# VHH binders against q8c9a2: the designs that were tried, part 28

Target 1, 239 residues: q8c9a2
Amino acid sequence: PPEETLSLWKGEQARLKARVVDRDTEAWQRDPSFSGLQKVGGVDVSFVKGDSVRACASLVVLSYPELKVVYEDSRMVGLKAPYVSGFLAFREVPFLVELVQRLQEKEPDLMPQVVLVDGNGVLHQRGFGVACHLGVLTELPCIGVAKKLLQVDGLENNALHKEKIVLLQAGGDTFPLIGSSGTVLGMALRSHDHSTKPLYVSVGHRISLEVAVRLTHHCCRFRIPEPIRQADIRSREYI
Short names: E, the ipSAE of ESMFold2; O, the ipSAE of OpenDDE; V2, 0.75 times the mean of E and O plus 0.25 times the DockQ between their complexes.

## First folded at step 18 (VHH; framework vhh_7aqx_2)

Design S5 (at its last look DockQ between E and O 0.92; V2 from the best seeds 0.78)
Fold by ESMFold2, look of step 18:
Structure S5 (fold): chain B 239 residues (1-239), chain A 125 residues (1-125)
Amino acid sequence: as target 1 above (239 residues)
Amino acid sequence: QVQLQESGGGLVQAGGSLRLSCTTSGFTFSSYAFSWFRQAPGEEREFVGEITSSGDTIRYADSVKGRFTISRDNAKNTFYLQMNSLKTEDTAVYYCARDTVTSYGWGYDNWFDPWGQGTQVTVSS
């Protein structure tokens, strides 16, 4: 029963949400140049077009600041849950957790110190997006990086939002995503001088929003942060 | 000098109305969106609402939606907060601020620039 499933997922989201840490917990996070950060992870799940069951889940680890791939693991997986807006994590996170577990088993010295996740963190209908979910289950610092604005808490891709996007002129320019509740849910970020479409950065776990935005920006050679971009490239090779 | 200045604050009975003005100078008013914030003693600044440069799109905080109205007059370089059905919980210093973007600054003082000096609104029972 799909309605009963949604009720269970809402309950689980609430339970796990209480474990989110939205502040810096690692020494490298407090350093202005991120001294001590050596390894940044990226994850992706890419779906087979026209196939509701098959997807490819990928985990990559990149050196920092060089942003070169030092580890990759991609696997075809079978999706068990339907897509439901606001519940993306329940389809994907189990496979991403498995990839992290495989890394710990195979190459523990390559464990990333932070993971960039294609999707939202606290910028979410219930304040608990895929980046929060992965972060809490793995206890890794996680950043949510979305390509499109999730329209929640009074945030809309309307004239007001588009007007602020026009003000973003250089890579690194940001503005806050303040909900109608008064909560700062994330930041819009122009990630690159030649990229006119912003990213939407939100906290996942064990990181402040300020550090999440700065690191995301420093990881961008293109619009999409390199860890996420490299994960996407690898997952698409299997599709 | 780039400046925002609030006016129209005062003492008002619960259920009453008050209109705040924010007059601007030193920049092109019609090019920017603006926001209202408020702050009670000992609390953080709270978002009240914002309005586009043209005035055609307006967003309100949940706590004031349906009671407050934001408008602007580009000919007078001024925007307004009409507050109706006031509650004692609305007691605060009200600030106007220009919406902007920032590269490296953090927090409200960097996310909005400039800010007004604030005007006190006190809602009595």
Scores: ipSAE 0.794, ipTM 0.924, lowest interface PAE 0.9, mean pLDDT 91
Fold by OpenDDE, look of step 18:
Structure S5 (fold): chain B 239 residues (1-239), chain A 125 residues (1-125)
Amino acid sequence: as target 1 above (239 residues)
Amino acid sequence: QVQLQESGGGLVQAGGSLRLSCTTSGFTFSSYAFSWFRQAPGEEREFVGEITSSGDTIRYADSVKGRFTISRDNAKNTFYLQMNSLKTEDTAVYYCARDTVTSYGWGYDNWFDPWGQGTQVTVSS
């Protein structure tokens, strides 16, 4: 994309970043058992193999703590923005926002109280990943859950990182992702006893990192939290 | 018992150098990564740097990069913080800590264990 476009996107990210809330805002978040949490959402976008334009965007809502799908919406979309590292949100978020809006219109009682996003929140080149972007635009609490470490702010998948991963022995184990700036950008989480590859959890919007990590873990029957896993399954089925 | 102890702190003029040591006991030193932290008056504790168990990989906070050097001596169960080109803003209590993992705990006290008692570093203008 033209440099002008990138500049505009950076500006937009900066503008929206100012609206990010990185603290708990909901009553259920402050409850040790998450009492009051009844619905958790997951979103994902799957791409047609060999096609950079066609994709399927999915939103699922699950009951909590049962993690049963109570709502699903998948649609084929034509991507308008090219993929550029650090600007994934501009490809995917508009379609995800539309799905959320559709849910609000069709089944407002099934609106999720929090959305888990396949991607990063504040763990981002400019501190504003896809989970932040979705959260700010929808005003929903959002959690960024990435399957790979985004190497930003001095964080690297190097010997230091790998050594820490080995220290994760059980599901629920974590270590902080401390950037060179000194900021805790997220947490590496061993999401399951049988998975050695951690998830990387970061704040999207209207949630603390602590609660984000705890909830993400509680949503994991496998390595990938169920809301995201189900969204991924559904989106891929349409392709 | 598992223990870390800092030493080497003191008063130094800006532009000067100090070398801090963290002496450890009660565990297999070579098996752990370690970190340095510091806390200035009225400020929160901040990350300074970390070193792998082997010592082959080191990372620094941006604020000290190029001026500070972390190293370790497995034979002495000690790791170090060489501080050069010290600035007044480097004034703080410096802590060494052993890297660890936790469950859902928040804060450095949960992510590192144990900690040293700290050593005062004062940089005068």
Scores: ipSAE 0.684, ipTM 0.868, lowest interface PAE 0.7, mean pLDDT 94
ESMFold2 (binder alone), look of step 18: mean pLDDT 80; pTM 0.801

Design S6 (at its last look DockQ between E and O 0.89; V2 from the best seeds 0.00; counts 0 for: pae E 2.5 > 2)
Fold by OpenDDE, look of step 18:
Structure S6 (fold): chain B 239 residues (1-239), chain A 125 residues (1-125)
Amino acid sequence: as target 1 above (239 residues)
Amino acid sequence: QVQLQESGGGLVQAGGSLRLSCTTSGFTFSSYAFSWFRQAPGEEREFVGSISSSGDTISYADSVKGRFTISRDNAKNTFYLQMNSLKTEDTAVYYCARDSVTSYGWGYDNWFDPWGQGTQVTVSS
């Protein structure tokens, strides 16, 4: 994309970033057992092999704590924006927002109370990843869950990071991702006892990092939290 | 008993240098990464830097980059914070800590264990 476009995107990210709430806003978040949480959402975008334009966007809603799918919506979409590192949201988020809007219109009682997003929240080059972007636009609590470490603000998948990963011995174990700025940008989470590769959890919107991490862990039957896993499975089935 | 103890703090003029030491005992020193923190009066504890178990990876907070150096001596079970070009804003209690993990804890107290008792560094103008 032209430099002008990138500049516009940066400006938009900065504008929307100001709207990010990085604290708990919901009653269920303050309950140790998450009492009151009944529905959790997951979103994903899967791409057609060899095709950079065609993709399937999916939204799933699961019951909590049973983690049973109670709603699903998948749509083939034509991506309009190219992939650019740090600007994934401009490529994917519009379609995810549409899915959320569709749900609101068709089955408002099935709206999720929180959405887990395959991607990063504040753990981002400009502190405004896809989970933040989706959260701000939908006003839903959102959690960023990444499968790989985004190396920003001095964070690196270096020897020190690898050593810390080894210290994760059980599901639920965590260590902080502290940037060079001194800010905690997220948490590395061992999501399952049988998974040695951590997840990287960060705040998207309307949720604290602590709650984000705890909920993410509680949503994991495997390495990947069930809302995201189910969204991924279903989106790929449409391709 | 697992223990960390800081030493080397004191009063120094701006532009001066100090070298802090953290002596450890009660565990295999070479197996752990370590970090330095500091806390100024009325401020929150802040990250200063860290060093991997091998010493090959070292990270610094932006505020101290280019001025502070972390190193370790496995033979002495000690790691260090060399502070050069000290500024008045560097005045704080400095803590050393061993890197750790927690399940659901929040804050540095849960992510590092154990901590030293701290050593006072005062930089005068």
Scores: ipSAE 0.319, ipTM 0.711, lowest interface PAE 1.8, mean pLDDT 93
Fold by ESMFold2, look of step 18:
Structure S6 (fold): chain B 239 residues (1-239), chain A 125 residues (1-125)
Amino acid sequence: as target 1 above (239 residues)
Amino acid sequence: QVQLQESGGGLVQAGGSLRLSCTTSGFTFSSYAFSWFRQAPGEEREFVGSISSSGDTISYADSVKGRFTISRDNAKNTFYLQMNSLKTEDTAVYYCARDSVTSYGWGYDNWFDPWGQGTQVTVSS
């Protein structure tokens, strides 16, 4: 990848990272029952098998607490930006931002009050994952929900980690992901009584980790939260 | 009647060494991972390190790597923190805790259960 592209991305990443808000900013987040939360968004980018360029980006909005799809938008996209380790979100986030912009234009009354993002937030090599990117660019509260542990800051899928996973017995059970730096980067969550593989929840933007974990759990009819699951389904139908 | 109890704290000069013990009772020690934490006055509890149930996997906070060693003795239901090259910044109450999970609470007092009562380590210049 061209040196100028890397320099631009490093500068932009630093600028955007400074804008992350990792605390609750919305009244519904402070309510024990999430009173006032009516619309939850989900996003996904799914790639064509064996193709590193063609993908489908999807945005869905679901009613809450009913978790029924009230808006969907899916678009085939070409990932023209080069692959660069640690900057992968720069390839896909612009398309997700465009989907949010299209929603604002088409159905502004359906803007979600929070977006669940398939990927990490602050639990990231540079503390600025795709959920952080989308959040600061759209100014929407965002939650990162990853299916696999990102092994950064001393976090490893080792015996210590696996022993804690065994202790997760019921939907809603969690344990903290404490890095070697001493920071809590996210939470492992058993999202459903019948799912033994945890999710890894981290802050994206404008939400506390505690609220992010609780909402993610409440959005799960299956292992994967319904907003993300519905976005993934739509993306896969296009490819 | 699950219990953890720290011992071995005290006053030591900078550059010195100290060994803490955490003795456990009321559960099958060999089935669990354990962690060390520390807390200075007015600060939140800080992660120091963890050891797996087998003792084969050990994790350390960056602030103590190379200076502290965690070990366990399953026959004695005890795990240890060997602290070498102590600095004044290591002054704190040291706690042992059993790794746990929670659906019902937030913060270290809920993420780990049970905790010991703590032992003071004071590193003088």
Scores: ipSAE 0.544, ipTM 0.834, lowest interface PAE 2.5, mean pLDDT 90
ESMFold2 (binder alone), look of step 18: mean pLDDT 80; pTM 0.797

## First folded at step 19 (VHH; framework vhh_7aqx_2)

Design T1 (at its last look DockQ between E and O 0.95; V2 from the best seeds 0.83)
Fold by OpenDDE, look of step 19:
Structure T1 (fold): chain B 239 residues (1-239), chain A 125 residues (1-125)
Amino acid sequence: as target 1 above (239 residues)
Amino acid sequence: QVQLQESGGGLVQAGGSLRLSCTTSGFTFSSYAFSWFRQAPGEEREFVGEISSSGDTIRYADSVKGRFTISRDNAKNTFYLQMNSLKTEDTAVYYCARDIVTSSGWGYDYWFDPWGQGTQVTVSS
């Protein structure tokens, strides 16, 4: 993409980043059992094989704590913005916002109270990943859940990182991702006893890191939290 | 008993150097990664750097990169923080810590265990 476009995107990210809330804002978040949480959402975008433009965007809402699907919406979309590392949100978020808006219009009673996003929140080159972007635009609490470590702020998937992963012995085990800036950007989470590959959880919007990690873990029947897993399955089946 | 103990702190002029040591006991030293932290008065504890169990991977905070060096001596159960080109802003209590994985708590006190008692470093202008 043109340099001008990247400059605009950076500016937009900076503008929206100022709106990020990295603390708990909801009553259910302060409850150790998450009492009051009834619906959790997941979003994902799947691409047509061999096609960088055609994709399916999916929103799934699950009951909590049962984790049963109560709402699903999948739509084929044409991505206009090219993929650029650190700017994934500009490709995917507009379509995800539309899905949320559709849900609000069609069945407002099924709106999720929190959305788990396949991607990063504040664990980002500019501290404003896809989960932050979606959260700010929808004003929903959002959690970034990444399957691979985004190597930012001095964080690397090196020998030291691998050593820490090995120390994760049980589901729920975590270690902090402390950037070279000194900021805790997220947590590595072993999401399941039978999964040795951690998830990387970071704050998107209107949620603390602690609650983000705890809720993510509680949503995991497998390695991938159920809201995201279901969104992924449905988006892939749709194409 | 698992223990860490810092030494080597003191008063130094800006531009000077100090070498801190963290001596460990009560566990297999070579099996663990370690970290250095520091805390200035009225400030939060901040990350300084970390070293892998083998010593092959080392990472530094941006504020000390290029000036500080972390190393370890497995034969002595000790790891070090060499501080060069010290600045007044480096004034703090320096702590060494052993890295752990946790599922029960949040914050530095849960992510690292044990901690040393700390050693004061004062850099004068």
Scores: ipSAE 0.773, ipTM 0.903, lowest interface PAE 0.6, mean pLDDT 94
Fold by ESMFold2, look of step 19:
Structure T1 (fold): chain B 239 residues (1-239), chain A 125 residues (1-125)
Amino acid sequence: as target 1 above (239 residues)
Amino acid sequence: QVQLQESGGGLVQAGGSLRLSCTTSGFTFSSYAFSWFRQAPGEEREFVGEISSSGDTIRYADSVKGRFTISRDNAKNTFYLQMNSLKTEDTAVYYCARDIVTSSGWGYDYWFDPWGQGTQVTVSS
């Protein structure tokens, strides 16, 4: 990509990162049982195989704690911005923001109180992943839930990491992702008794890491939390 | 009784070296990874480094990389922190801890168990 574009994205990323709130801001977040939480969102962008431009973007809203889909919106989109490692959110977040805006217009009473995002939050090369990006642009609490470890800040999928994964024996088991900087960037979570591959949970916006991990676990009927799973299912149906 | 005990702390001049030991008992040492932390007065505990159960994989905090070395001796149920090129900012109480996983509770006291009692390292200018 042209040097001017990269410079603009670095500046915008820094500006938006300053708006991230990495603490609990909602009353339901402070309640041990999440009393007051009724609607959890999930988003997904699924690409056509072999095609870095054509994708389906989906937003779902589920009831909580029932985890039943109460709203869905899926759209085929074209990702026009160039692919640049560390800036992937600039390609897809505009379409996710559009989906949230369409929900506000069509069914404002179904607006989610938190959104689980397939991807990272602060666990990111510049501390500003897709979950952070969506969160600051919509001002919704957001959680990053990644399926693979992003190897940043001294985090590596090495023998030490793998031996810790073996220690995860039951759904709900976690260990911290402590970077070489000393920062706790996220948590590895065994989301289900029968899933040996963990999730990597990080803060997006307007939520603490502790609440993010606990809610993610509560949303899992399978390895992947239901809001993200249902968004992915809808995206795959269009492709 | 599961226990960790640090030793080897003391007063050392800047530029000097010191070796800390963490002796363990009450569990199978070779089954666990271990970590070193440090804490200066009024500060939060700071990650120093981590060593795998086999000793083959080791991670260091950026603040100490290249100066500190972690090792372990499974025959002695002991792991070590070799500190070289010490600086005044390395002054702290140093703790060893066993890496575990947790399903409840939050924070360092739940992510690591047990902790040693700490050993003071003081680096004078």
Scores: ipSAE 0.810, ipTM 0.932, lowest interface PAE 0.9, mean pLDDT 92
ESMFold2 (binder alone), look of step 19: mean pLDDT 84; pTM 0.838

Design T2 (at its last look DockQ between E and O 0.93; V2 from the best seeds 0.81)
Fold by ESMFold2, look of step 19:
Structure T2 (fold): chain B 239 residues (1-239), chain A 125 residues (1-125)
Amino acid sequence: as target 1 above (239 residues)
Amino acid sequence: QVQLQESGGGLVQAGGSLRLSCTTSGFTFSSYAFSWFRQAPGEEREFVGEISSSGDTIRYADSVKGRFTISRDNAKNTFYLQMNSLKTEDTAVYYCARDTVTSSGWSYDYWFDPWGQGTQVTVSS
């Protein structure tokens, strides 16, 4: 059965990938100051210590530009599907979609206009990370924000990559993650003046890479953008 | 003046070889990584390859891997693209560029700075 499951997931991943929109679709995205953006979401899945099955999934919505939590929903979940590299999203995304559905039912006026996701978007083995998956299933603009470089398409965390990280001197500094295929898969971002470890930002859905990087940077009071940080804090409180 | 300049382009038969040079001035060459790009008419610039400041780490686009070799000579402030087994698809203007970082710009002109003026490579059948 595990081989049959993987075959189904590969097929579903390819089908959903065709629906990804990697360009700006919202008016606020085209405004230099993000005028019209009022609500930014963040999601997290945090595991019980030493347990790859029991986790807490969290959704928060923050006001923008104040970055104050205006909605939170955290739920303990059982990740029933096996962990498989490159298919991690199939374990998590159903619960994240459920959290978005619950928000729509409980506080529809607080629906975020964009969601920052702890994980990758198009910077992925098959070009379809968790941020793409969530974005397509919810039709919300989504940004992938990863803490470590996913080494795909000729991208490696080698001496060349590390010397480019050294060039990142101030918050807001970036360099492109150009794959061996020739595509720009994402950007390395120094998210804060006092943070030397970059973030790796990639498009999830219904957003350009430029806007994704700018918004991620504007959401960072610390290395990790506030929507993701606040989701993680709440998940950690449950476990 | 801070500058990169390509040389060594020209007309060559398919299957042949060319060696491009990128000579730099106005900055500390040995402190930077550098990249080669190419652009055919009506297309966007395409990544060809990249070399670290030490010269020890090199990566190539899939389309040229095994045929092209990048090297550098820090004593001469120059890096090179050796192009073997050339195909008509390799016809393009080839650019050298210095890897950099940016906080505000959102194009190749900001992600890499400075750029050379380009050298034409034409591969005939």
Scores: ipSAE 0.759, ipTM 0.910, lowest interface PAE 1.1, mean pLDDT 91
Fold by OpenDDE, look of step 19:
Structure T2 (fold): chain B 239 residues (1-239), chain A 125 residues (1-125)
Amino acid sequence: as target 1 above (239 residues)
Amino acid sequence: QVQLQESGGGLVQAGGSLRLSCTTSGFTFSSYAFSWFRQAPGEEREFVGEISSSGDTIRYADSVKGRFTISRDNAKNTFYLQMNSLKTEDTAVYYCARDTVTSSGWSYDYWFDPWGQGTQVTVSS
């Protein structure tokens, strides 16, 4: 994309970043058992094989703690914005926002209280990933859950990082992602006893890192948390 | 008993140098990664740097990069923080810590174990 476009996007990210809340805002978040949490959401975007434009965006809502799907919505979308590292939100988030809006209109009682996003929150080049972007625009608590380490702020998937991964022995085990800036940007999480590859959890919006990690873990029947896994499955099946 | 102990702190003028040592006991030193932290009065504890078990990977906080060097000596069960070009803003209690993982902690106190007692570094103008 043109330099002008990137400049605009950076400006927009900076503008929206100022609205990020990185603390708990909901009563259920302060409860050790998450009492009061009844619905958790997941979103994902799947591409048509070999196509960088045609994709399916999916939103699913699950009951908590049962993790049963109570709502699903998938739609084909044409992505207008090109993929640029650090600007994924401009490519995908508008469609995800539309899905949330559709849910609000069709079934307002099924609105999720928190959304798990396949991507990063504050663990981002400019501290404003897709989970932050979605959270700010929808005003929903959002969690960034990435399957691979985004190498930002001095964080690298190097020997030291791999050593720490090996130390993760049980589901629920974590180690912090401390940037060279000194900021804790997220947590590496072993999501399941039978999964050795960690997830990378970061704050999106209106949630603390602690609650983000705990809830993500509680949503994992497999390596991938169920809201995201279900969104992925449905988006792929839709294509 | 697993223990870490810092030494080498003191008073130094700005532009000067100090070398801190962290001596360990009670575990296989070569199997663990280690980190340095510091805490200034009234401030939160901050990350200074870390070194892998092999010593092949080292990372520094931006605030000390280019001035501080971390190293380790497996034969002595000791790792070091060489501090050059010291600034008044480097004044703090410096801590060494062993890297660990946790399922219940949400602060540095849980993410590292054990910690040293700390050594005072004071940089005067």
Scores: ipSAE 0.767, ipTM 0.904, lowest interface PAE 0.7, mean pLDDT 94
ESMFold2 (binder alone), look of step 19: mean pLDDT 79; pTM 0.794

Design T3 (at its last look DockQ between E and O 0.81; V2 from the best seeds 0.79)
Fold by ESMFold2, look of step 19:
Structure T3 (fold): chain B 239 residues (1-239), chain A 125 residues (1-125)
Amino acid sequence: as target 1 above (239 residues)
Amino acid sequence: QVQLQESGGGLVQAGGSLRLSCTTSGFTFSSYAFSWFRQAPGEEREFVGEISSSGDTIRYADSVKGRFTISRDNAKNTFYLQMNSLKTEDTAVYYCARDTVTSSGWGYDYFFDPWGQGTQVTVSS
């Protein structure tokens, strides 16, 4: 029954959320130039058009700062768990964890030092998006990068929000996503000089928001950061 | 020179009311959104509320919603914070700020420039 499933997921989500670390834990994160960072991962889950069950999950690893793909793995997956608003990650994360496990088995020297995730981190209805979920289960630093604003905690894509977007004039410009609770949930980021639509960056795990935003910006040759863009390309080719 | 200046702070008893003003100069007031923040000793600045350039969209922190009202008067280049049903927890230095891009800082200094100098509000029990 949906009631039983919801109860189980709420309990598990709460337990996992307690493990989120929203501060820098790695030496490279504290270096102004990210000295020591050599491998950045990206993940994506793309659905077959018109199909709520079949999807392709992809993991890529890029060299940093060159942003060249050095590893890729894509798999068609079937989403077995029911759709429940606010708990979408429970459907997807097991397959992303499997991709990380396969990387450890096949090319352990290519394990990324941070993963950019297509989706939200703490910017989420319960403060625990897919980037948090993947981060806690793999213990990898994770960044949530969303293409659209998730309207939670008083955040709305209204006239005031659009007014702030207009003020972002150059790549790297940001404004804070301050919830009605007073919590800074993430940052809106103009990721590239020639991009008019911002990204919405939030902490996943083992990283500060400041570092998450700065690294995301440095990974953007286009609107979408290269790790996520390359993962999306592989998913699209597979389906 | 772009300037913001708060006024109207002071001592008030719990349950009372106070109106803060933020007078602006050196830029086109009607083109910008504005925000109110507050800071108690030893704490980070806390978001209070925000008003769009048109005045039609206003946001409030949950802690003040229903008690505080933000408004603006384009003819006077001024925006306001009407504070009703004040509580001792509202004791803080109140800052006004213009919503705009900055190229430096973090947190609340990342997307607000300039800030006013602050006005003290003290709510006695």
Scores: ipSAE 0.706, ipTM 0.892, lowest interface PAE 1.2, mean pLDDT 90
Fold by OpenDDE, look of step 19:
Structure T3 (fold): chain B 239 residues (1-239), chain A 125 residues (1-125)
Amino acid sequence: as target 1 above (239 residues)
Amino acid sequence: QVQLQESGGGLVQAGGSLRLSCTTSGFTFSSYAFSWFRQAPGEEREFVGEISSSGDTIRYADSVKGRFTISRDNAKNTFYLQMNSLKTEDTAVYYCARDTVTSSGWGYDYFFDPWGQGTQVTVSS
């Protein structure tokens, strides 16, 4: 994309980043058992094989703690913005926002109280990943859940990082992702006893890192948390 | 008993150098990665740097990069923080810690175990 476009995007990210809340805002978040949490959402975007433009965006809502799908919506979308590292939100978030708006209009009682996003929150080049972007625009608590480490702020998937991964022995085990800036940007989480590859959890919006990690873990029947897994399955089946 | 103990702190003028040591006991030293932290009065504890079990991978906080060097001596069960070009802003209690993982808590106290007692470093103008 043109340099002018990137400049605009950076400005927009900076503007929206100022609105990020990285603390708990909901009553259920303060409860050790998450009492009061009844619905959790997941979003994902799947691409048509060999096509960088056509994709399916999906939103699913699950009951908590049963993790049963109570709502699903998938839409074919044409991505207008090119992929640029650090600017994924400009490709995907507008469509995800539309799905949330559709849900609000069609079934407001099924709105999720929190959304798990396949991507990063504050663990980002500019501290404002897709989960932050979605959270700020929808005003929903959002959690960033990435399957691979985004190498930012001095974080690397190097020997030291791999050594820490080996220390994760049980589901629920974590170690912090401390950037060179000294800030804890997220947590590596072993999401399941039978999965050795960690998830990388970071704050999106209106949630603390602690609650984000705990809830993500509680949503995992497998390596990938169920809201995201279901969104992925449905988006792929749709195309 | 698993223990870490810092030494080498003291008073130094700006531009000067100090070398901190962290001596360990009670576990297989070569099997663990280690970190240095520091805490200034009224400030939160901050990351200084870390070193892998083999010593082949080292990372530094931006605030100390180029000035501080971390190393380890497996034969002595000791790792080090060489501090050069010290600034007044480097004044703090310096802590060494053993890297670990946790499923039961949050904050630095849970991500590292054990911690040393700390050693005071004061840099005067």
Scores: ipSAE 0.851, ipTM 0.934, lowest interface PAE 0.5, mean pLDDT 95
ESMFold2 (binder alone), look of step 19: mean pLDDT 81; pTM 0.806

